# VH-VL binders against q9umr5: the designs that were tried, part 1

Every score and structure here is a prediction.

Target 1, 268 residues: q9umr5
Amino acid sequence: SYKPVIVVHGLFDSSYSFRHLLEYINETHPGTVVTVLDLFDGRESLRPLWEQVQGFREAVVPIMAKAPQGVHLICYSQGGLVCRALLSVMDDHNVDSFISLSSPQMGQYGDTDYLKWLFPTSMRSNLYRICYSPWGQEFSICNYWHDPHHDDLYLNASSFLALINGERDHPNATVWRKNFLRVGHLVLIGGPDDGVITPWQSSFFGFYDANETVLEMEEQLVYLRDSFGLKTLLARGAIVRCPMAGISHTAWHSNRTLYETCIEPWLS
Unless a header shows other numbers, all headers, positions and changes below count from the first letter of the chain; antibody chains aren't numbered by Kabat.
F, E and O stand for the ipSAE by ESMFold2-Fast, ESMFold2 and OpenDDE, each averaged over both directions (binder to target, target to binder). V2 = 0.75 x the mean of E and O + 0.25 x the DockQ between their complexes.
[cut] stands for letters that were removed.

## First folded at step 1 (VH-VL)

Design a1 (framework fv_acimtamig)
Fold by ESMFold2-Fast, scan of step 1:
Structure a1 (fold): chain C 268 residues (1-268), chain A 123 residues (1-123), chain B 106 residues (1-106)
Amino acid sequence: as target 1 above (268 residues)
Amino acid sequence: QVQLVQSGAEVKKPGESLKVSCKASGYTFTSYYMHWVRQAPGQGLEWMGIINPSGGSTSYAQKFQGRVTMTRDTSTSTVYMELSSLRSEDTAVYYCARDLGYSSGWYGRFDYWGQGTLVTVSS
Amino acid sequence: SYVLTQPSSVSVAPGQTATISCGGHNIGSKSVHWYQQRPGQSPVLVIYDDSDRPSGIPERFSGSNSGNTATLTISGTQAMDEADYYCQVWDSSTYVFGGGTKLTVL
């Protein structure tokens, strides 16, 4: 039998978005128990990420407890950051494959239609004024806003991403690293035509430097310091990179070729 | 069938500007990145820059920064490369090339190439 | 800046195996792509991601990449394989080509 699969959705999303993914899994791995978590749907996805982590944690604990052989996580967009934190805060998770679908793992810095809808007068250059305030940190999107021109503000004000990436000190950092390293495989998926995640290489732990030149994972301080275990995982052969062009942000969970190439091989 | 068709050969004077076109067909134009690469007579391949036809975002090699501009027209599935302040050293064949995408995390395969555009800058 | 080093020329007899090297610091951690360019023609992708072949490229073309050297191997080399061969990698927001190797089939 196949290990159960837990699915965590993204910003302004719900379980309905994964109907095609469920069909693909049923076709290739019949009998797999797939649970798409119906928490923080729609506007509730704007709640602070630590609040979402606590809620999703309470939902995944009984699923993991009933699957001693292990589970797989498929986490989409913002949901990939929720799953990052789950793997760190849970002392007893039994996740085999963590599959991250186009998630801004090093943060977001881009002018998108979603930002214009939420903050109509804001440009990416000005959003730091809102996001790096205590009020702004009550919104999930600000929890992973990473302005490369105000890295000092990001490091001091980010209540979520800077902490889980080990970019700012936290008392629990050593335990979080130990917990995260229990994952069997970290499968990173993303691509240049996503249109939302900026830079798209954030899905692969790449990000802008102060000149907006993208530096890849192996050049990041978080990797070089092995802050939460990326260098250890890569040395272990546990990191899988699966980029694909031609896929827009809302299509990662409904593209059959993407599923067959990047997801299917990791659903033992 | 994927095809990239470039504009014809040009002869330019030093100080002039060059604009080469590359018309794509046989695939969804906005789903793949496009590169520009040049080759001076008897020399190797030199990367100039990349454009995302979907959003129009560009990135240029440092050597060409300030002289090169890449644009696209989605209605005609065409990419353009403009190089200004031409010198005799800019004499080269200029190629457009499509980026296939990537499976191991490093991006950047040039799977289809245009036929090339010979540009001669007068001595 | 990252540099890829290729021999300027390689000669092989028809039907024998040709090997073309591409040297770079820790190149084994990068994905290497190979292009064939015949005189007066556009480059053609013959190997991508170290060892994968595009559709239409004969099985006699293969590649490997480890440590500081990537290698393009052409088994049963034919006269039609005479061309310049270029290796290429992506490195920190730029695309780097090797200097090219002229393959002569004698």
Scores: ipSAE 0.005, ipTM 0.399, lowest interface PAE 16.2, mean pLDDT 87

Design a10 (framework fv_acimtamig)
Fold by ESMFold2-Fast, scan of step 1:
Structure a10 (fold): chain C 268 residues (1-268), chain A 122 residues (1-122), chain B 106 residues (1-106)
Amino acid sequence: as target 1 above (268 residues)
Amino acid sequence: QVQLVQSGAEVKKPGESLKVSCKASGYTFTSYYMHWVRQAPGQGLEWMGIINPSGGSTSYAQKFQGRVTMTRDTSTSTVYMELSSLRSEDTAVYYCATHPRYGDYVGWFDPWGQGTLVTVSS
Amino acid sequence: SYVLTQPSSVSVAPGQTATISCGGHNIGSKSVHWYQQRPGQSPVLVIYDDSDRPSGIPERFSGSNSGNTATLTISGTQAMDEADYYCQVWDSSTYVFGGGTKLTVL
């Protein structure tokens, strides 16, 4: 009866993190088939994002094929970027609701425990030296590192985010845009108390300018140029923004109020 | 390893239609784009268009828009290129060529099929 | 539309270095790929992404790309290198090939 739900986890994460989310879905939409993809778990989440996209694509194809009425995606943190790319590279996806849980859609520029584990002596101001090297681009977190003080390096060196956002030209851009635009709803979730995603507005396609002042989605060149369809989706009424205060990064998938307010309405 | 095998040479008359096939093996058919590129005798390479074998979406060079059609059959891992309203100027070797659909190194063609010679004459 | 310019022919003696140019406006901002085509055969990728070699391509093949000119360099040129060479870029909505250069080794 209800469309199947596919869940994609984040950095240093696994399917176990979503046990509360599955309980909520079962309570409100009993009978929903929920598949939490158990790929690139833990340390394997550091693999290059294009490699992860290929692996997740192979896993979602048979699920989508079995559901002619469509599927929903719930994609958490880094997983939201994987899902962005899936929607662009799959010209046969049948995704209705793409629910992005606190994902750095315009990139990340902030010191986190994850980065300190990998690069203990690095500060956010000098991480561009590592991330925008060929070696650094072999790590998923560097694929969406977006230093607002070195935007030229980001545009030239980012092998993933700059391409899927249409910020750098790519031969596949027209096809990727056409594919992405088939999504029924783009549901963006995030908030100021996340504590990891920096700036938190990145979850809503906002980001820092060169002075670290946040500019919202409608002021981004990506939106103004309609590079992959955000302006078209907004005009279609297909973008949903659901900010919520008081939720830390690891709690987006386990907060009942968040689920009832931002997720439940989009699971038909 | 990765191999593209094309159909055999054809002789056509002006006004007829051409249909060339390209059979892929040694890789996941739906994970790579397929291109068609032609070469008139003694001339250079000319890009005709691209197809995504996964869903069948296509994009054609403006010069061929309206008379070229690209399709695929996933059960046989085969791509087809059909060109209608043939003229003598369409005499050429037609190549299929591929590259990955994702990643930071897309935009080059490797491998190429062996080519299909099409002669258009009355 | 974007145009790539190559010399129609280049001649070199065996063992000498052959240089084939590919001119284009601001081509240094694009990724340039190079193909070798022997008579009656399909093109073979010899350089991709300006300077990288596919597996199986000899080290004597190298590439560079800066400003308005990309260059394919073949050191210690051999008789087997005699072929047509094409440069190629992606530009906005299309794939652009140079006119080709016939390399003669005499």
Scores: ipSAE 0.005, ipTM 0.472, lowest interface PAE 11.9, mean pLDDT 89

Design a11 (framework fv_acimtamig)
Fold by ESMFold2-Fast, scan of step 1:
Formats: structure tokens, sequence, C-alpha cells
Structure a11 (fold): chain C 268 residues (1-268), chain A 122 residues (1-122), chain B 106 residues (1-106)
């Protein structure tokens, strides 16, 4: 039989968004138990990411405990960052495939409608003034705001992403790395036509330098230092990269070709 | 109210092993890391290691690697620190201390046990 | 291995401001925490994350951290503030304590 699948949604999202994904899984892997977590839905997705990590952790513990052969995670958009932290803080996770579906793993630096709703007068060039304040860090989207022109402020003020990426030191870094390395496969999915995740290569651990030139994962300091295990996972053959063009941000969980190409093979 | 209660004083001979307990109460035991820190007579504080009570994962200071073992019992909310091959230089007060707020950011030691005096002499 | 340097002792008159330094290479990029230890007692956290004060710690305790020096400041010092003070950081794989500063109020 197939391992259970746990699904974690994104910003301003809910379990309803995954109706098509569940249909695809049922067609190709009949009998799979799929749990889409109904936590931090809609406006509650704006709560600080560490608060979300705690809530999702409490929800996944009993699911993992009932599946001694392991589970798979499918984590969409912001949910991919929740899942990254989950894999690091849980000493006893038994995740086989962590499928990151267009998640800003190195952060976000782009103007989107989500930001305009929250901060109508802000542009990406000045959002660092809000996000890198204690007040701003109480919003999930600011927890992964990564301004490449103010990297010193990002490193000092980020309460979440800089810590989970090992870009700023943390007392739990060794334990978090050990826990994260227990994952069987890290499946990274994203593409140039997403339209929300900026740069889209953030979904593959690439990101802007100070000139807004994208440097890929292997050129990142977090990879070179192996801060949380990316270099070790790549050497182990455990990182899968699955880029696909032609898919907008809200369509990753409802495109059959993407599912068959990038997700289906990892749902043992 | 958060409390960390440690086992009583010990007198040991060189070459023996030490096992100190620390019983936690007043909070969710599995939500905070626990550290062990020691202090030799008239000396400063020295970090020994950390344990995550949820899964039992540990990390030890280089100086104690191979001699120290940390464990926990979630049913009694108790952490243990075992130090083997004792020397007279291991004479110290041994403290358990809770790491910061939850598993998110335990940069600091917010609550400390009362300490356990261990004397190693021949 | 990372090293934190503190003065071995500091003396102040009652009611005056005491400052205790903690030196470390690029310590301003780290979070510094401070502990008070009275003779025969367990350490007590007085400042965390450079400048934050735990519940129950008097407002006269404050902290700062920049460059290569972190500082604990105690304004209007009282006799009850006599203790050893330790700074502490996390560095890559370990928790590092300063050597401690004995504060005398006389």
Amino acid sequence: as target 1 above (268 residues)
Amino acid sequence: QVQLVQSGAEVKKPGESLKVSCKASGYTFTSYYMHWVRQAPGQGLEWMGIINPSGGSTSYAQKFQGRVTMTRDTSTSTVYMELSSLRSEDTAVYYCARGGWELRTPYYFDYWGQGTLVTVSS
Amino acid sequence: SYVLTQPSSVSVAPGQTATISCGGHNIGSKSVHWYQQRPGQSPVLVIYDDSDRPSGIPERFSGSNSGNTATLTISGTQAMDEADYYCQVWDSSTYVFGGGTKLTVL
C-alpha cells in the first residue's frame, strides 16, 4: 500500500484548493490516505510562521505515528517554508518525500497583490522598512521577505528564514540539520511563469545577488557551508529538481501534466 | 510556575560514572530544549550539551564528546546527564537549564535547576 | 573556538550606573544573553537577545550589542545587584560563556 500524504497549503489558502490534486492521487495511487491540513486558513495564514509551524507540528505528529513506513509531504507556496521548519524541529519525523510546490525557499523579493492588500503604498524597494521591524515580523509574508539590497538587515531582523536557512547562527542549527537530513527525497518544483514567487528560482534555492542577478543553489553560501544539509542531500542523490514552464502560481496543484511529471513518481 | 528539580549531591571516585536527573514541571516538557551546564569551584559556567525532549536528539560540547550522554523520560518529564570516566577535574556543580522559548529560538537559558554538587576525589 | 572576554571585576557606588562589557569578534552579529549569579545560587537570566528583559527583572537592567562589544548596563545600582555576571552567545556549534564579572557595590 501507499504511504499517507500530508498537504500543507499556502498564503490566503485552504484545503479546498487541493480538490484536483486529491483526484490525481486517487487515480494513480488508489487507497492513499491524503490529509489536507485545515489550519491557518485564509487570513490566519498571515500569522507568524513559527506559530504556524507549532500548530502544524501538533497536527502531523499523530499522522506520522500511525504510519511506521513513513509519510509524504506536499507543501504549497508559503506552506513549503512551514514544512522546511517542521522537518528541522521534529526529532522523530518519518517523511520520505518532501514535495515543495513553488515555495520561496530562499525568500521573496517581488511586488504581488498579496503585499498590496497588506501594504497598499509599499513597493518591493521599501518594504524592508516594515518587514524588518519587530511588528513586521509578526506577519508570515515578512518572515520570508529577503531584500537583496539590504542583506545586512535581513540577516539581523529575520526571525524565521535567515535562521532556518542557517544564514544567521542559531543554537539548534546542529539538531535542525540532523533532523532535516532524515528526509528521503527533497523534490523541488517551480517555474518561470509562476508570476508570484520572485525570483522563481527561489523555489530551487536560487536567489538574487546585490545586482539582482540570480545565483543558483550551488553558488549560495548556505549550500557551500552545508548549513542545513543541502550539499549532503545533493551528494546523497536525494534532491530532485522539476522545473516546468507555463504554470501560474495558483495552478501548481491543479495541472495534470505537472502532477504526472513531478509529483506522481515520488508517492511510493 | 516553571520548576526544574535536580537530584542530590554525589561523591564519586576517579574512573566511576555520574548520572544526574532533572525533573521539569509547570510547562509542556516536549516543547523546550534542555541544556546541561557545569561550574567548577571558583570558575565560570561551561556548557556541556543540549537535548530535545520530544525526540531525544542530542548535541554535546567537543570537550565532553565520548564521555557524556543525555537522555530523557517523557512519562516523568525528566532529563538525565551521564558523565563517564570521572576525573578530579570533573568536580563541579552541574545545572540543568531550559532553552529559550520553545523549539523556535532557544538562544538562552531562561530557567535553571538548583544545581547538583559532584565531588570526585580519591 | 570562539572566546568572550569580560573584565574580572567592576566596582560602583550605590545609586551609580554600572557597565559590564563582553568582547567578542563580530559579537554584534550574534545574540547576547546575560546571567546574574549570587554566591551559592543558580544563575538567573537578566537580559536575552541583546536587550530584552525577562518578566520580573527590574527596569534598571538594560543591554546593547554592536561591533565587537556587548554591554550590560545597571542604572541606580543597589546592594542586591552584587553578583557575578556572565555574557553568553551561541557560535556555530556551541554555547560560549564569558569568564564572568564580579560586580561590587560599595
Scores: ipSAE 0.006, ipTM 0.479, lowest interface PAE 12.2, mean pLDDT 89

Design a12 (framework fv_acimtamig)
Fold by ESMFold2-Fast, scan of step 1:
Structure a12 (fold): chain C 268 residues (1-268), chain A 122 residues (1-122), chain B 106 residues (1-106)
Amino acid sequence: as target 1 above (268 residues)
Amino acid sequence: QVQLVQSGAEVKKPGESLKVSCKASGYTFTSYYMHWVRQAPGQGLEWMGIINPSGGSTSYAQKFQGRVTMTRDTSTSTVYMELSSLRSEDTAVYYCARDYRIGYSSGPFDLWGQGTLVTVSS
Amino acid sequence: SYVLTQPSSVSVAPGQTATISCGGHNIGSKSVHWYQQRPGQSPVLVIYDDSDRPSGIPERFSGSNSGNTATLTISGTQAMDEADYYCQVWDSSTYVFGGGTKLTVL
């Protein structure tokens, strides 16, 4: 009787990370069909985001077709960007709640231990040299690298984030906006102690200006221009913001209090 | 242990197509980008393009765009470089070379194949 | 299109210091890599990221990069160092090699 839940993992991740989330859902909504997608696991999560979107799309179509009442998406970290694109490219999605767990919705710009694992010889100030090249755009993390000091390069070279945010023109922009606006609820989750997503407000569509001062969603041009529907969704009461302190990046899917406060209410 | 082994020398006629293989061993094949570089007799090194063995995505030097195709087979840890519409000036030693950094490109080439001599003559 | 300029040849006596230049517009803002190629062999990476040595490369090999010129320096040059040397950079969306320098040790 509960709508099915589809879970999309993040960078260097797999379905195994969500065992606690599955336990919580089973306890509060017994009988819910939960599908954690085993695609682009581990190192394969580095593949270009448009390639991941295509693969995840093929996996979600039959699940959505079998659930005429609708489905919920829970999308973690990088997976939240995959789900944003899914909602835009699918003319027929029936997603009720899109729950974004600490995803860099406006992009990433930070030096973290996680970044050092991926790019041990690079600093955030120098990643634009790699990421804004055709070679770099073949890696998922570069698809959402958003250097606030090289905004002109980001706008011209980003093959993914600038397009789905409507920051650069695309022939499908009007259709993508129409499709995205069919979502019932956009539930944004994140917090200051994440330690990976930089700035953490990126999970709430906030981001750095050229001086590295964070501007919140309502101050972003993409919101003010309503480029893909954020202003329209907010006006409908469809955007939910659920910030929580004290949660590190790898704990969003395994914290019971977070689940009860931010996720459980949206799993009808 | 860690090595790239290329296919043997070939003689081709103008207008034919070339396909060179490069088999990787001793490391995780899908973790590193692979490049193709050629060298005409007595001449310098010339970059041809790059392939991501994981997804198969490619980028080619402008000079070879439209004539070159790079592919891979993950089951055999092998990359391939095909060059069509061969001319005598395509006579060269063709090298595969591994990008130094795991997961992204624009690093130095730290591991090279032994080279494949291709002669294009009537 | 970006161009790297190297001298076609450099000659040194055994034990002397050889310097090989690599000229490029604002090359000091790029990471320069150097390859050694002995006759009939594949290239070998000898310097990367301007000045770093790969494991197994002798300490007599060093590099620098500033302004419009990168330099490969070989101190105490030996007969075995006789080879062609190539500099390399990544520029925008392509890898660029210098034309190569033949080092002769006589």
Scores: ipSAE 0.000, ipTM 0.402, lowest interface PAE 16.0, mean pLDDT 88

Design a13 (framework fv_acimtamig)
Fold by ESMFold2-Fast, scan of step 1:
Structure a13 (fold): chain C 268 residues (1-268), chain A 125 residues (1-125), chain B 106 residues (1-106)
Amino acid sequence: as target 1 above (268 residues)
Amino acid sequence: QVQLVQSGAEVKKPGESLKVSCKASGYTFTSYYMHWVRQAPGQGLEWMGIINPSGGSTSYAQKFQGRVTMTRDTSTSTVYMELSSLRSEDTAVYYCARSPKGYYDILTGYRFDYWGQGTLVTVSS
Amino acid sequence: SYVLTQPSSVSVAPGQTATISCGGHNIGSKSVHWYQQRPGQSPVLVIYDDSDRPSGIPERFSGSNSGNTATLTISGTQAMDEADYYCQVWDSSTYVFGGGTKLTVL
């Protein structure tokens, strides 16, 4: 009766983290087939995002093929960027609701415990030296590192985020935009108390300018140029914004109030 | 059956440029990084830089930045290393070495699993 | 800049166990790779990720890494093991090699 739901996890995460989310879905939409993809778990989540996109693509194809009425995607943190790329590279996806849980859609620029653990001698101000190198781009976290003080390096070196956002030209950009626009609803979720995604408005396509002042989605060049379809989706009424305070980064998939307010309404 | 075959020995004068080749076979050329490592006579190993054959992107050790250039030709599965403004201190055996793309574990770093036979370069007046 | 320190030479009798150390600040938090270089030959990877052996490397080669010291151990040392041994780590944006240890089998 309900459309199948596909869940894509985040950095250093696994399917195990979504037990509460599955419980909530089963309670409100009994009979829903939920598949949490067990790919790129733990340290494998550090693999290049384009490699992850390829692997997740292979996993979602048979699920989508068996659901002619469509599927929903719930994509957490880094997983939201994987889902962005999936929707662009698949010319046959049938995704109705793409639900993005606190994903750095315009990139990340913050000193998090994850970065300190991986690069203990680096701070957000100097991580660009590592991330914008050839081997730095072999790590997923560097694929969406967006230093607002070195935007020219980001634009030239980002092998993933700058391309899927249409910030740098790519031969497939027109096809990627057409494919992405097939989505029924883009549901953006995030909040000021996340503590990891910096700025938190990145989850809503806002980001820092060179003075670290946050510019919202409608002020971004990617939106104004409609590089991958945000302006078209907004005009179509297909973008849903659901900010919520009081939720830390690891709690987006386990908070009942968040689920009932921001996720449940989009799981037809 | 991985094999890395380098170009032959060279004798250069100070101020000249060197270009060494490394031809790969027995594996998918674009699926592995290629590095250049040199060894002065009787001395240890010194890393010079890395190239990703898939996109041609490079990164060089700080000591060689500005005078080393690495390139590749995917049609011949060959990597090149060019070093300019040669000095007598550049006399060394130059090796190409392959690494897996190392994304299995970020804490591991890359290992050099196969090495070319080396190219002896003598810089003398 | 990060520095790896190795003894310049180690001597052992045939059949005895050789140990070659590689010292570095907090090296136990890094993955250490070891290379064997016989005179006039290219280096050969003998241990990677602290303790793993590539296919074709004898079981008598083993490695460990803890605290400030990584160690390459060769049990039942043979004359053919006489070579220079180099440890190697990744540090930030570069690859660092130790100075090398000449193993002499008497």
Scores: ipSAE 0.000, ipTM 0.440, lowest interface PAE 13.8, mean pLDDT 88

Design a14 (framework fv_acimtamig)
Fold by ESMFold2-Fast, scan of step 1:
Structure a14 (fold): chain C 268 residues (1-268), chain A 123 residues (1-123), chain B 106 residues (1-106)
Amino acid sequence: as target 1 above (268 residues)
Amino acid sequence: QVQLVQSGAEVKKPGESLKVSCKASGYTFTSYYMHWVRQAPGQGLEWMGIINPSGGSTSYAQKFQGRVTMTRDTSTSTVYMELSSLRSEDTAVYYCARLSTYGGNYRGYFDYWGQGTLVTVSS
Amino acid sequence: SYVLTQPSSVSVAPGQTATISCGGHNIGSKSVHWYQQRPGQSPVLVIYDDSDRPSGIPERFSGSNSGNTATLTISGTQAMDEADYYCQVWDSSTYVFGGGTKLTVL
């Protein structure tokens, strides 16, 4: 029998966007129990990420409890950050494969239609004024807004991403690292034609320096310091990188070639 | 065998509140979301809301937001739907129905339905 | 708010094929489920995820969903199929039901 699969959606999204993904899984792994968590969909996806983590945690507990052999997570876009936090806050998770579909793991710094919906008169260069305020941190997108020109403000104001990445200290950091390291495989998926996630290498723990030059995961302080276990996971052979060109942000969950290449091999 | 057994018919006056129960058996109660759907006499099906029996989290249709409250009791495997400020337009058969997936998969479908509870609101 | 449109009634002779439509903007991108409700009874799931049949539902029932129209098809229609049929989708934090179609078999 196949391990159950839990799917977590992204910003301004809901479970209906994963229809093709479910078809692919049913074709290659018939009988797999797939639960697409449709919490915080649409406008509710703007709620603070820690609030979303709490709600998703309640939903995944009974699923994990019924699968002693383990479960897989497929987490799309913003949902990948929710799953990062779930793996850290849960002392008893039994996740085998954590499949991150084009998620801004090191943060976001770019103008998109999603940002224009929420902040129609703002540009990426001045969003730091809004996002790094207490009011701004009540919006999910601001929880992972990472302005490379104001890294000091990001480190001080980010209530979510800076903490789960171990970029700022937290009392629970040691426990969060221990919990995260229980994951069997961290499968990172993303690509240059995404068009929303900026820089796209954020999906692979790469990010801009102060000159907007992308530094890859192995050059990041969070990796070098092993703040939440990336270096340890890579040494164990547990990190999988699967970049693919030609895929736009809304197509990661509906591209058959992407599924066969990057997702299917990790659904035991 | 999966069964959803609802409380009996009720007659209410305008302004009163209604509380219908739905007792689940034959499966793990906390593993499936439960919905409430109503049907006015001679009318179609109208979704009211959903509850996660595990954590008690709820989501309600906008039309009922502020008037409906869904709760559960895990010790008795029972879900409750309370509707306040009743009007004659609330006369309907109220159904509980199970979402066929574990946890929070709202893509799912209503695979098992309770027998329905007829509520008549009249002066 | 998202709206599903069904014909109010469909009539067929016994043994003929009945088709019940469910219209919605870009409904082909959604998962459509169908429920049968006989007089005085609770709804019963007859088709889920556009075209899948639950155990216990006769092979006569089939479904399709493409573009702006989903269709429930009942081949070799029998008197026992006489009922109201409802289509249903999930849309942006709500479950939407069609208005229902009364199938008459005479």
Scores: ipSAE 0.000, ipTM 0.391, lowest interface PAE 17.8, mean pLDDT 87

Design a15 (framework fv_acimtamig)
Fold by ESMFold2-Fast, scan of step 1:
Structure a15 (fold): chain C 268 residues (1-268), chain A 123 residues (1-123), chain B 106 residues (1-106)
Amino acid sequence: as target 1 above (268 residues)
Amino acid sequence: QVQLVQSGAEVKKPGESLKVSCKASGYTFTSYYMHWVRQAPGQGLEWMGIINPSGGSTSYAQKFQGRVTMTRDTSTSTVYMELSSLRSEDTAVYYCARTGYSRGWPTYGMDVWGQGTLVTVSS
Amino acid sequence: SYVLTQPSSVSVAPGQTATISCGGHNIGSKSVHWYQQRPGQSPVLVIYDDSDRPSGIPERFSGSNSGNTATLTISGTQAMDEADYYCQVWDSSTYVFGGGTKLTVL
């Protein structure tokens, strides 16, 4: 009786990471059909985000077609950006709740263990030299690297995030905005103890200015220009913000209190 | 092997309607947008419009607004372009062309083209 | 309406570099795509997003785009490169093609 749930994982991740989330859903909404997509698992999660969007799009079409009353998306970390693009490129999606678990919606600008594994000698201050090159844009993590000190390079070189956020012009921008606005609820989840997403407010469309002071969503040009519909969604009452302290990056999908507070209310 | 195969040449009279088909194969039909572009004899390329085969949403060039209709049939992986109230100036080769994934998708150009359909409008 | 201006013809000797310009107001802020069309054939995409080459297109084809001019460059031009070349952009609500440039290899 519940709408089906589609789950999209994050960087260096797989469907196995969501076993606790599936247990929680089964306990509170027994009978829910939950599909965790086994695409771009592990190292394949480093492939360019537009390639991942195409693959996930092909996988979700038959699931959505079998659920005329709608589906819910739960998208974790990098997966939240995949889902952002998916909602924009599909002019026939029937997504009710899009639940974004600690996803860098405005980009990433921080030193993390994952980034140091890929680029051991780089620091956040010099990673723009790698990420904003043609070679760097072949890695998913560079597709959402957002250096607030080199915004001109970000706007010119970002092949994904700058386009999907409407920060750079694109032929499909008007259609993408129309498609994205069909979503029932945009549920944003994140918190200060994540430890990976930097700034953590990126999960709520906040981000650094040139002085590394965080400006919240309502102060962003993408919001003020309503580039892809955030201002319209907020005015409609369709944006839900659910920040929670005490949760590390790898625990968003396995914390019962987080599930009951931020996720469960939006599953129908 | 990605292919777009169009319907055959047509001869029409002024005032009639034209309907050209474009059948896609070798890829996931609903994952790529489809354009219609025409070329009058000895002239350049002229964009007519675009359709998203997934949901059927369309956008047409202003010059053709009100005369052109683009549709698709997902069961046959075919897109159609219908042009009404034909005039001699509509004599042209009509092309379908897809746009899809690349590193900068969806800024990707029209990477696969049909063979073209010659339409002659004369009395 | 937005207009792209191309020279009607360009001539180059075999083995030399051919350059084809595409002029448009503030075209450097847009993504430019280039198509090659031989007589009686469908257009072939040779450059997309200003400077990227599709799989199968020789590396002697390159592109650039800045200010009010985009440029298609063909190094070591061969007889088989004789064709019409079209630039193309998106502007607001429409795709716009340039008028086309006939490249002749003498």
Scores: ipSAE 0.000, ipTM 0.488, lowest interface PAE 12.6, mean pLDDT 88

